# VH-VL binders against tRNA threonylcarbamoyladenosine biosynthesis protein TsaE (tsaE), part 6

Target 1, 162 residues: tRNA threonylcarbamoyladenosine biosynthesis protein TsaE (tsaE), of Nostoc sp. (o52749)
Amino acid sequence: MTIDQMTIDQMTKIFLADKESTLNLGILLGETLTAGSVILLEGDLGAGKTTLVQGLGKGLSITEPIVSPTFTLINEYTEGRIPLYHLDLYRLEPQEVLSLNLEIYWEGIEIIPGIVAIEWSERMPYKPSTYINVLLTYGDEGSRQAEITPFNCTISDLIATK

## First folded at step 14 (VH-VL; from w1 with light chain S33H)

Design x1
Fold by ESMFold2, look of step 16:
Order: C-alpha cells, then structure tokens, then sequence
Structure x1 (fold): chain C 162 residues (1-162), chain A 123 residues (1-123), chain B 109 residues (1-109)
C-alpha cells in the first residue's frame, strides 16, 4: 500500500521499499502537518527513524543537515515553514524523561508551535493528548514497514488547510 | 499570601563566600522550580540559576558556573545559593523567583519574586 | 548568540499607545516574557508566552511576536506604567536556560 492511495483517516500501514521511500514519507508529512503536531517514532536502531525526520526537514524546506540528537537530546530548526523540534530519548530512562517536562514542546505556552518529532518514544512514561505514532520495522532486502497510528485525532486535524 | 524573603546578603571581600537563603510561604514549595536572578546596581536583570522542585536538576549561567551552588531544603521551605570565590562583578541585589506551574521545571517565566538581598563584594 | 536586545529608553504621551521591542534569533522558536520593574521594587510579570496576561494585569498590556522580534504594547499608557520593562526567554545554547534583555525605561510624559 502506498501513501498516495490513502485517505488521512485510513493511513495505517505502509510498505517502504528503500531508504528513499522512508525519506519521501517524511517529506509528505513535513509538507502537510500543521504547527503543534507531535510525531512519536518507535523502532529498533537503524529502522529509519532519523531518515524519516530528515524527510520531515526536507518537506519543511530546512536546508541544514538533520542529524540524530542522541547526545544533545534535542535539535531545533527554524528555517522552514514551521519549526521542527527533533528529540532522541535513546539514552534516557523513563524517570529521567518525566523530569524534563518535555510537554513544553507541545503545550504552546513558552515554545512557538511546530512539528515535534521524538525518536525512541517508547521511553516516554506519558504521551501528549494528541499525536501520531509511527512504528518502523525491518523488512526484506533493506525494506521497512511504517505503521502510522493517530491518537485522539485524524491526520486531517493536523494538516494545514491550504 | 505567596511570600519569598531573601536573606544572607552583606559586604564581603573578593574571594570570600556567602550563602543566601530564600524563605518561602503561602504555597506548596516542594512542587515548584525555583530560580535566582540578580541585578547589579543601576543595571539590568541577569539570570543566575535554577533548581527543579525535587532538586533533581540544577542549571547555572556561565558567569557563575563552578563558583555558585543552588540547593533547597523542602522540609524547611527554603531555597539556598552558596556563592564561593566572589568577585566584584557579583555585586548585585539577588532575587529568588518561582515558576508558576507545579512539577514543571522546564518553564522559564516567574510569577512571584522576593524583594531581594544586597550582596556587595568590595576590596 | 542568544542575546536579547531592547532599546534602552522609550517615551509615550499619557493616553497614547507605545510598543517596546525585544529582538533575538531565539525568539523565532521561543516566546518572550515581559516584566515590569518600578524603582526600588521587584519585577512583576505582565505578559508571558504568546500573549498571556496574568490575573490582575490590566488589559491595556498585550504581547506579540513575529520573526525574531517580540513586542510589549501598552494601549492608553497611564502614569503608573512608567517603569523599566525587561523581556526574557529561553537561551538557545541550552533550552532550559534563561536570558534577559537589557531593559527599556518607559517614560510617560
């Protein structure tokens, strides 16, 4: 199933033939998601989470290199259509995540709304009230599968109207 | 009813130490992150340090890192600033300030401030 | 490079509208917060985030932001609005750190 044949409400499972397919999924999301969107990324090391975020950046017209913030925790980008906030929780235990108050990135009080992309989101002991979960799994010959699950929303609720 | 009262300011020579206290009342102190902010005479505000509600995280301005230590005693509703290796440029009124949200240490705006305590570092 | 720049002084005639600005690259991703400080007093929060006014702050105070600039607007300035005004925000070198602008002295004529 390809993303170009799905409605926003029915996008659940996508075959990703190669790295470029993962990048193109990210590009579509970056072109269409609205400020305040939260993407929770799950999958084993090397499953394509950072490649998807690189696609998000391209879809947002970010020209800076997007690299994993594994050691910095977060990288923030303001070049594009809306901000991109890229988090990587790989090195954190759930108690450590709790104490960071990461909700500041989606509550819209101090931080200007953008797209929040969180790698290794399974380390979170809590989740936003609305989000899109993307689980990336390995397949054959370098392929991947993306399972996209909106929570308390539809994709249409998160996409800009124009 | 929220009240923050700083104390421990005074005149000291360069290289000496002081410990500031901030006595808190009128709110559940152990649920709120606390900050120190200073203001040199005739100058603007300068952020100094923060401590999370449970003491789990502490952060400092570069100008004081390695010399100042923020701490708290939640059983006494008291915030502290230990200031070591004091310099003339540390001369300021020191304010304690409160973050407005329970359990939200990452927020960086302050709804209540003390009236400050003056520290003068003079040779 | 996360400095916040404010004009050092601004004047307004009684009853007129004034805008106090705060500029910095970090304001493209972080809202500014605004504090009023009268002589001999502690700062008071007047605006935080996009345009949030704490309880007890008159509705003549409002905030806005665009690009790398945040603004505090006082519509219908009153004599008691004469004060120093500071913006603050998060420091881009560490998302948990705080930075203040240099302050703007508002004179109500």
Amino acid sequence: as target 1 above (162 residues)
Amino acid sequence: EVQLVESGGGVVQPGRSLRLSCAASGFTFDSYAMHWVRQAPGKGLEWVAVIWYDGSRKYYADSVKGRFTISRDNSKNTLYLQMDSLRAEDTAVYYCAKVPYEGKGSYTHFDYWGQGTLVTVSS
Amino acid sequence: SSELTQDPAVSVALGQTVRITCQGDSLRKYYAHWYQQKPGQAPVLVIYGKDNRPSGIPDRFSGSSSGNTASLTITGAQAEDEADYYCSSRDSSGWHLVVFGGGTKLTVL
Scores: ipSAE 0.792, ipTM 0.880, lowest interface PAE 0.6, mean pLDDT 89
Fold by ESMFold2, look of step 14:
Structure x1 (fold): chain C 162 residues (1-162), chain A 123 residues (1-123), chain B 109 residues (1-109)
Amino acid sequence: as target 1 above (162 residues)
Amino acid sequence: EVQLVESGGGVVQPGRSLRLSCAASGFTFDSYAMHWVRQAPGKGLEWVAVIWYDGSRKYYADSVKGRFTISRDNSKNTLYLQMDSLRAEDTAVYYCAKVPYEGKGSYTHFDYWGQGTLVTVSS
Amino acid sequence: SSELTQDPAVSVALGQTVRITCQGDSLRKYYAHWYQQKPGQAPVLVIYGKDNRPSGIPDRFSGSSSGNTASLTITGAQAEDEADYYCSSRDSSGWHLVVFGGGTKLTVL
């Protein structure tokens, strides 16, 4: 029912004690997000980006193995509630990303809308008009922190902080 | 008005080469991805190749990969298809077609087509 | 796996409604696009994506998709609609590749 205009919502920080915490955040997002949603994932190698996407898949009821598409660039899953399009830009420079026209995945003209999850999104020279940015950083004792920033959308019911 | 005119078709023997041209007018040619699509006589459409607006990416159907080369000269508003090692199964009308969106090479539907040029490969 | 399957032929009485179908597993994630081709002529785009009609295409043409199937529907078929109809979509076996269905010959009776 609630619609935001072109605004940036408040960033939310979430403590992630372990891998299971990261997975559970993904599950929540996969259960909640609607077709056309774009998640931009940032963070160092091993920060939990692929684990979050594995959670997205579980929240969508995908049982197929979800692995990073580092070499294939894109893995596409149609098993779940809505499609999951999993991209990894690790091997690309921004000019290479520009020429791929990745917006095809969220514009809804040729590709049936689903959840788009982009790992290494800091390689993108442009952003969609609506997205959720998730920055994963290392913490103490092998923990992680997620900084979740919605842009031109709302995730109010999804985010809880301690 | 958008116009695409193919040329360079003809009758050739197997193993020979041909180069097709597609002259474009009525739109900003250097902003649009271009495709080749062929149709054997009495048969359906078969996608052949694509080149992005700036020539940065090219993709081919498996049936022609390694034998055909798509290219473009944006200063002359012309698309090309170099066809080497021609086979009888390459006999078809060859169409050029454009993607409807500027700068969007990843889209795969075509709003304008040429009228085609016939290539016949026979002994 | 990237194959698109169409019935070879379909008939419709003048003024009646007809559906032309296109099936393939890739259609669970990619919309089909539809082209009309009359004898001796180049194809013409009539529907793209979910249900988008290019300018100049009559509103009797519409598209839909469900599961692995896309459909082109013509309501109130006219004699001029007699043609071959092709679906196309992205080929999931490779980057930015295109696949066409085998085509459906529509006869208006």
Scores: ipSAE 0.776, ipTM 0.875, lowest interface PAE 0.7, mean pLDDT 89
Fold by ESMFold2, last read:
Structure x1 (fold): chain C 162 residues (1-162), chain A 123 residues (1-123), chain B 109 residues (1-109)
Amino acid sequence: as target 1 above (162 residues)
Amino acid sequence: EVQLVESGGGVVQPGRSLRLSCAASGFTFDSYAMHWVRQAPGKGLEWVAVIWYDGSRKYYADSVKGRFTISRDNSKNTLYLQMDSLRAEDTAVYYCAKVPYEGKGSYTHFDYWGQGTLVTVSS
Amino acid sequence: SSELTQDPAVSVALGQTVRITCQGDSLRKYYAHWYQQKPGQAPVLVIYGKDNRPSGIPDRFSGSSSGNTASLTITGAQAEDEADYYCSSRDSSGWHLVVFGGGTKLTVL
């Protein structure tokens, strides 16, 4: 068993004092993640999922407003360093998600690879073979927490070379 | 060997209906999304419609929406295009085309095409 | 509304290299696919995605993309490459929809 295998699926817990902390986490991810990265976002309403995606966009140098695509399902941004594909599955049942073949966004066959950010990923009947899970929860005294869990990868494997 | 054979083309008057068929063989038809693409004489290719492998989703180009209906009979390995309220601009060779991946209705490139059937809408 | 624009015609001397281009805003996020069509025949897929060549397509065919432009390159053009070439891609107004370019007639001299 290698060190890389021991860090697969390791959770990293990050304290987020305020909204700006959530935004800054997103900025770091947007500046460093490579094309083909998939981020699955979990958390209750108001936990900061959309703020994190706004940070991703800022880290990618996207100046367009980023809003959750709750009704449109998918918003696609090509302004930045690499594409950002922002999905919100809130209104879908798992069978409906299955029929969309969302894997086209990270396979690199028809869609140019970018960062895929999926809100309400709990609605997915299956997960990609490689992804980062981000669970946002409320903490004490109005703070938030991010629990970042890479699956079948390490965070360093997903970071772009400077 | 994958084969797609269109039939049902012909000369019809404007406002009439026509039903095209595409007979499929050499692959598991009920696992693949199918498309119709048309080409007016001397013109380029124009996408018409798609149907998912299980018939659960159907989508149409704006130019035919409300007039054309795509369908399939997986027990007969046959794709259909029902064309109602035909217009002169519907004159074209109609091709059926296959998506390359099983269960992947969202793909938009085609690995096999039929040889086409000509529809002429003329008085 | 997604549109793909191609030059209507290009020429190449036998054995030389030619590029056929396809432009559209949707090509910033979607790869183009390329079809060859000879007179009286159905289209044939020659390149899909970034630079994927179906089985049986000669190595002289390659694809590339940059910005809003996709290109089909034929290196060492042969007489049998004379055909119409169409790009296609996803329609950004409905990602399950398909659009085609207007086609480019390639003449091999």
Scores: ipSAE 0.780, ipTM 0.882, lowest interface PAE 0.7, mean pLDDT 89
Fold by OpenDDE, fold request of step 22:
Structure x1 (fold): chain C 162 residues (1-162), chain A 123 residues (1-123), chain B 109 residues (1-109)
Amino acid sequence: as target 1 above (162 residues)
Amino acid sequence: EVQLVESGGGVVQPGRSLRLSCAASGFTFDSYAMHWVRQAPGKGLEWVAVIWYDGSRKYYADSVKGRFTISRDNSKNTLYLQMDSLRAEDTAVYYCAKVPYEGKGSYTHFDYWGQGTLVTVSS
Amino acid sequence: SSELTQDPAVSVALGQTVRITCQGDSLRKYYAHWYQQKPGQAPVLVIYGKDNRPSGIPDRFSGSSSGNTASLTITGAQAEDEADYYCSSRDSSGWHLVVFGGGTKLTVL
């Protein structure tokens, strides 16, 4: 589904002073998001997308090192509270993405629902019906800013009390 | 009615080649990924290969990689399996199977199977 | 490639419930699909995903998963349910690859 077909909820902007802050944001998301959640990550190279996913993993209690899936395309981690599916579309063209049917990771038909984190999500030819978008941008002096936008959901809808 | 009919099986000597065909009907063949699955006599099922609906992607089991080639002719509604350098352990009934979802190459469960064609590799 | 393991044989009394279990690391992230195969016939999909039953499959068939296992349950086994049952899933070594279990022969007593 295209963005213009999505309901856009309130954007939340978060200041990230350093890498640790980015990680902590990920941790929070990993601790609160439920199975079936899709996080679309946008941002320039080095903006902290992978760091955020590392935080997600930590929040999910994944002890295995989380590394960029740029070359592997997909890394799957199953040792956490729920599975983490880490995708990186950096090397793919939208048409290639389409052919891969990556939606299988959040459709819940063949793949067990977990958190799907997609780096370089702007390369997706279409988006899930429900997701949160996280845009990471560079700030001053090594800081970043996260813009979190829920689509067809609220952040609270994706947050479950542990 | 979906129909898958395998053919091309037979008895061949090791090292030889054989090409299997699967004639499809009753559905839009060019919109579905197709798979080959084999079953040795008295044994279980073994996945062999998959090909995307448009042939853009192919994947193989390690046991056949480098020896088998999956292909398709959508104009003929036919799936193929070129088997080269055949081994005794390739002896099996070979089934073609389709995924249930149109345009979804990544799905890995099969809603329809052919009746299979027997390939016997023997000296 | 990843491996799925099944008991080679199980039995169930007519009208009783039987569970056929599949185990493998791939099942920690992928759902199992289940196929029924009767002698001399091609496999038939009976359960896919979490617990999806294809059209025409009796409702006595159900699927479940837990940890690194998946199970096919037949609640109220019928004589015609006697068959080989195979689990299948994506291969953990490659998400586009497919793996089958060794199969379980179900005898209905």
Scores: ipSAE 0.912, ipTM 0.956, lowest interface PAE 0.4, mean pLDDT 94

Design x1
Fold by OpenDDE, fold request of step 15:
Structure x1 (fold): chain C 162 residues (1-162), chain A 123 residues (1-123), chain B 109 residues (1-109)
Amino acid sequence: as target 1 above (162 residues)
Amino acid sequence: EVQLVESGGGVVQPGRSLRLSCAASGFTFDSYAMHWVRQAPGKGLEWVAVIWYDGSRKYYADSVKGRFTISRDNSKNTLYLQMDSLRAEDTAVYYCAKVPYEGKGSYTHFDYWGQGTLVTVSS
Amino acid sequence: SSELTQDPAVSVALGQTVRITCQGDSLRKYYAHWYQQKPGQAPVLVIYGKDNRPSGIPDRFSGSSSGNTASLTITGAQAEDEADYYCSSRDSSGWHLVVFGGGTKLTVL
């Protein structure tokens, strides 16, 4: 579904003073999100997308180092509370993304539901019916800002399921 | 009714080539990914290869990579497996199988199988 | 490639319940699919995903998963259930690759 076809909930803006703040946001999300959750990550190179996913892993109690799936496209971590599927679409065109049928990672038919984190999600030609969009932008003096927008879900609901 | 009919099997010597065909009917062939799976006599199932509905993507098992080529002719509703540099361990019944979902290539469970065609590689 | 392991053979009395188990690291992230194969016949899909039965498959067949295992359960085994059963999943070495278990021969006593 496109953004226009989805229920848009209230956006939350979070100031991130440093890398640790970004990591902590990831940790919180990793602790509160449930199986089947999809996080779409947007932001320029170096904005902290991978750092946020590292936080997710930590929140899920994954001890294995979480690295950018730069070459592999998809990294799968199964040692945590629930699986973490880390995708990076940086090198793909939207048409290529479409042909990969990445929806298998959140449909729950063949792949066990976990948290799906997709970097460079702006390259997706379609979106899940339910997801959280996180836009990371550079702020003043080296800080960053996260704009979190839930689609067909609420952040409060995610916290309540913890 | 969905039907898959394999053909092209036979007895060949090691190092030779053979091309298998799978004739499909009863469904929109050009909308489904197709797979090859083989079974050595008295042994288990072994996945061989997959091809996307439009032929845009292909993947192979390591055991056949570089030797086998999967292809399809959607105008003929036919799936192919070109087998080159055949080895004794390639001896098996070869099945073609379809995935259950249209327009998607990533799914890996098979709702329909052919009856298979026997390939025997021996000196 | 990743490996899926199954017991080579199991037995069940008529009308009783039997569980066939598949084990492998790939099952920590991928669901297992199950195929039934009778002598001289092609495999038939009996369970896929978490616990989905294709049309025409009796409801005595069910699927489950836990940890690095997946199981096919036949509740109230019938004589016609005697067959080889294979688990299958995506390969942990490549998400587009497929792997099969070694198969389990089920005898109905």
Scores: ipSAE 0.912, ipTM 0.957, lowest interface PAE 0.4, mean pLDDT 94
Fold by OpenDDE, fold request of step 22:
Structure x1 (fold): chain C 162 residues (1-162), chain A 123 residues (1-123), chain B 109 residues (1-109)
Amino acid sequence: as target 1 above (162 residues)
Amino acid sequence: EVQLVESGGGVVQPGRSLRLSCAASGFTFDSYAMHWVRQAPGKGLEWVAVIWYDGSRKYYADSVKGRFTISRDNSKNTLYLQMDSLRAEDTAVYYCAKVPYEGKGSYTHFDYWGQGTLVTVSS
Amino acid sequence: SSELTQDPAVSVALGQTVRITCQGDSLRKYYAHWYQQKPGQAPVLVIYGKDNRPSGIPDRFSGSSSGNTASLTITGAQAEDEADYYCSSRDSSGWHLVVFGGGTKLTVL
């Protein structure tokens, strides 16, 4: 898989044969996305959302182990090329999400722009003006499928220096 | 014109309680998160607490957690700081401070400050 | 709680440029905000975020950041710039918490 394939269609569907494939997709995204990028992750429990974010971290050259922020809500990693902000909304209701004002992570006013990865993004009462949506679904025989949809951007725009 | 006026400061003995008030005017008070910041005599600034515009969330510095309570009465455009179990190290000028954006409780920079009220905790 | 450190004092000649630096782990992910405080007065916000200047603040004030540091630069220092300067940011131990630096006393010579 190359970035060229990601820039052709409005939606890109990627077959993920195993966990390593999911990780590699994350690595690619971590290597190509620029500061200010927001990735909204959707998928059932075990679909590989955290694995993809682990790949993002690896792509950003983060050496610290990336773990699920289900209980911490937000994990922040600053050792990489750019910061990685890993959010998990699994435990939150939409009204709770609203009250947290999570948009501070991509507004660029008080928090240094990095990559924002939000698990269970379907619980957000509103979305950023620009983001990438990644839907992970179960396939046959333990495989996965990623549906990547850019909103108000292209993958090419996202890899451009901001 | 935005105005913040602190009051309620004074001299108290350790272990006693004191309640500070901050009267706000010149802006839609009920739409902004508010903060308390204090400054010991001849020392630097120390963040104390924050309260959401609707009072739904409150956060405190570790140094005051469990002893201080931040609150607000939006009908009176007033911010409060209830200080219990006061210690000598709580001696400071206490400032109320405003965030710059409406309905956004999470912001941490302050565009307006009051002139402060002095609290002295001494035996 | 996280910590922000500043030099306690710096000097600058009138009309010259001075840079006040703040250091701390929180600055790797949070922007620093800067406040000016003169004796007997409340602090005044002079810079916030990446390099934002509030209305009424002279353009000689600017902000920058690098690594775990943030800096306030005064280009062409004026006599009235003599004051204490405090950096501030979100706290690494809690993103809703706030931390201040120890402050820097700026003397204009």
Scores: ipSAE 0.908, ipTM 0.952, lowest interface PAE 0.4, mean pLDDT 94
Fold by OpenDDE, look of step 14:
Structure x1 (fold): chain C 162 residues (1-162), chain A 123 residues (1-123), chain B 109 residues (1-109)
Amino acid sequence: as target 1 above (162 residues)
Amino acid sequence: EVQLVESGGGVVQPGRSLRLSCAASGFTFDSYAMHWVRQAPGKGLEWVAVIWYDGSRKYYADSVKGRFTISRDNSKNTLYLQMDSLRAEDTAVYYCAKVPYEGKGSYTHFDYWGQGTLVTVSS
Amino acid sequence: SSELTQDPAVSVALGQTVRITCQGDSLRKYYAHWYQQKPGQAPVLVIYGKDNRPSGIPDRFSGSSSGNTASLTITGAQAEDEADYYCSSRDSSGWHLVVFGGGTKLTVL
């Protein structure tokens, strides 16, 4: 018998000098991530979560405007390289999130796999088996910092380009 | 064995109300979302409504929104469709349908259907 | 609401292969599900998702998708396959909503 050993995924911290830097990080993610990828976005209001997702869209060659889904809960974009599913849980309590059964977006049973980006992911009562966590925090003089943590996946290519 | 049995259909005049029932057996009813789907005579299938396993969420097709109410009594293993302000275009066989997964209300394919009950709206 | 379109009728010779196609914008992000309906009977799920076949459904039934289309393929059509076939998916206007195609009548010659 063998004992399974838990592996600790490496966190990567990225300095984001301005809004364009945040956008560019998103672009990189959009260009490198594959269908089935889930990005969980954390950060205070204004930290750049939506900007990052706009970058994702650009990286996926989505031309239509990407807007916050705070009120719509989810926006779906299908014109890119792969679908982008943009979710915002800002208005939801964890129990409400549970009842929505959002896992359908990454399970691949009824929804075509794409990139799932979830804002305010800290409100999720459950996590996918595989995902990338991105924590955006405020820095000095209007800068930001992204803390990127892969869970059961690797982002080595992303790290190498930053 | 999963069984769904619709009842309550009949002939009714426009503007009147009718309540359909779907008796479920052979599965843990209170753990599954349930749907209504209808089919006009000689026509295709039309989705009508869905209700979550615990009744916490309900959604309707635009064609019936504001007129139809989906509900359930889990203690009786029964799904209901209250149809108010009925119109001629509501004439159809009404099916209840089951989703395949427990506690997963968002799925939209149906593994089991009832045999349907006919509703005829005519003056 | 979204719309799914199907050819109203197709035919296939016994033992031959036929493809029934469904088209709609919702299929760019949602998989299609397929139902078989014979006269006087309730619909029966034959394919769901990418290409999932429920238990009891013959392996001659398969599903595929491309762009804004989904297809049900019957490889080696049998006489009992004569029926109406409906595609279904989530509605683009609301991910909790469901939409059906107009149905395709399959005749086996």
Scores: ipSAE 0.870, ipTM 0.932, lowest interface PAE 0.5, mean pLDDT 94
Fold by ESMFold2, last read:
Structure x1 (fold): chain C 162 residues (1-162), chain A 123 residues (1-123), chain B 109 residues (1-109)
Amino acid sequence: as target 1 above (162 residues)
Amino acid sequence: EVQLVESGGGVVQPGRSLRLSCAASGFTFDSYAMHWVRQAPGKGLEWVAVIWYDGSRKYYADSVKGRFTISRDNSKNTLYLQMDSLRAEDTAVYYCAKVPYEGKGSYTHFDYWGQGTLVTVSS
Amino acid sequence: SSELTQDPAVSVALGQTVRITCQGDSLRKYYAHWYQQKPGQAPVLVIYGKDNRPSGIPDRFSGSSSGNTASLTITGAQAEDEADYYCSSRDSSGWHLVVFGGGTKLTVL
């Protein structure tokens, strides 16, 4: 096992004192992630998934409102540094997710690569070969914790050089 | 070789119905999503409808929604377009077209097209 | 409304390079696909996605995109390239719905 292999699935825990902390984590990711990045978001309602994506949009310099596409499934933003594809699978069963062929958003054949952020990714019956998993959990007194786990990559592989 | 052959076109009065067929050969028809695209005489291409390989999902252009029904019979390797409440603006050559990937209904480019069948709607 | 706009006609001298453009807001997120149609014939796919050329399509055909614009480039145009060219892409209102541009008639001089 190489050193690069040892970091491929390493989890990192981040304490999030408040909503602003969650937003700032999203801003950092939006400023630094490269096109083709896939972020799978997990956590209960109110855990901060949409706030993280709002931060992601701010980091990309998106000024239009970002709300979870729970009903519409997908919202797509082209205003920022690179496209943002925001998905919410809350209302779908895994069989329904499979039939949509969502891999089109990261395969780079018909859809221009951007950042794919998927809320309620627990509903996915399959996962991309490369992604970052972010689990948001409740902590004490309104705090949150982010558990960030890269899969089949390192975070540096996904971060823009500038 | 892949072949798509449309049939069922003709002259029909407004308000009447036609059923178009597209006979497929040279590929595993039941693995591929299929589309209808039309072209009015002397005009450009207009997308009409899509059906997933297993018939589970169907989508339509707004211009035909509620009047046209796409369907398929995988046992006969045949795609259909049921066209009800026909209007003069439905006059066109109708093409069937194939998506290039097995089980990939979400793709929107077409690697093979039929030769088309002419539908003329006149009073 | 995902509208794709093409110039209605362009000309190129034999052996020269021509660029056929397709513009639309949806092209900031979706690649365009390009079809060639000769009189009395069905369309033929010549470029799909970023710059993918199907088997049998001459290597003088290429695709590119930037901003809200996709382009089909023919380098070293030949007489047989004279045709109508259509771009297509996804409709922003439904990512599995399809829209076509109005078409561009290419004349090779």
Scores: ipSAE 0.779, ipTM 0.882, lowest interface PAE 0.7, mean pLDDT 89

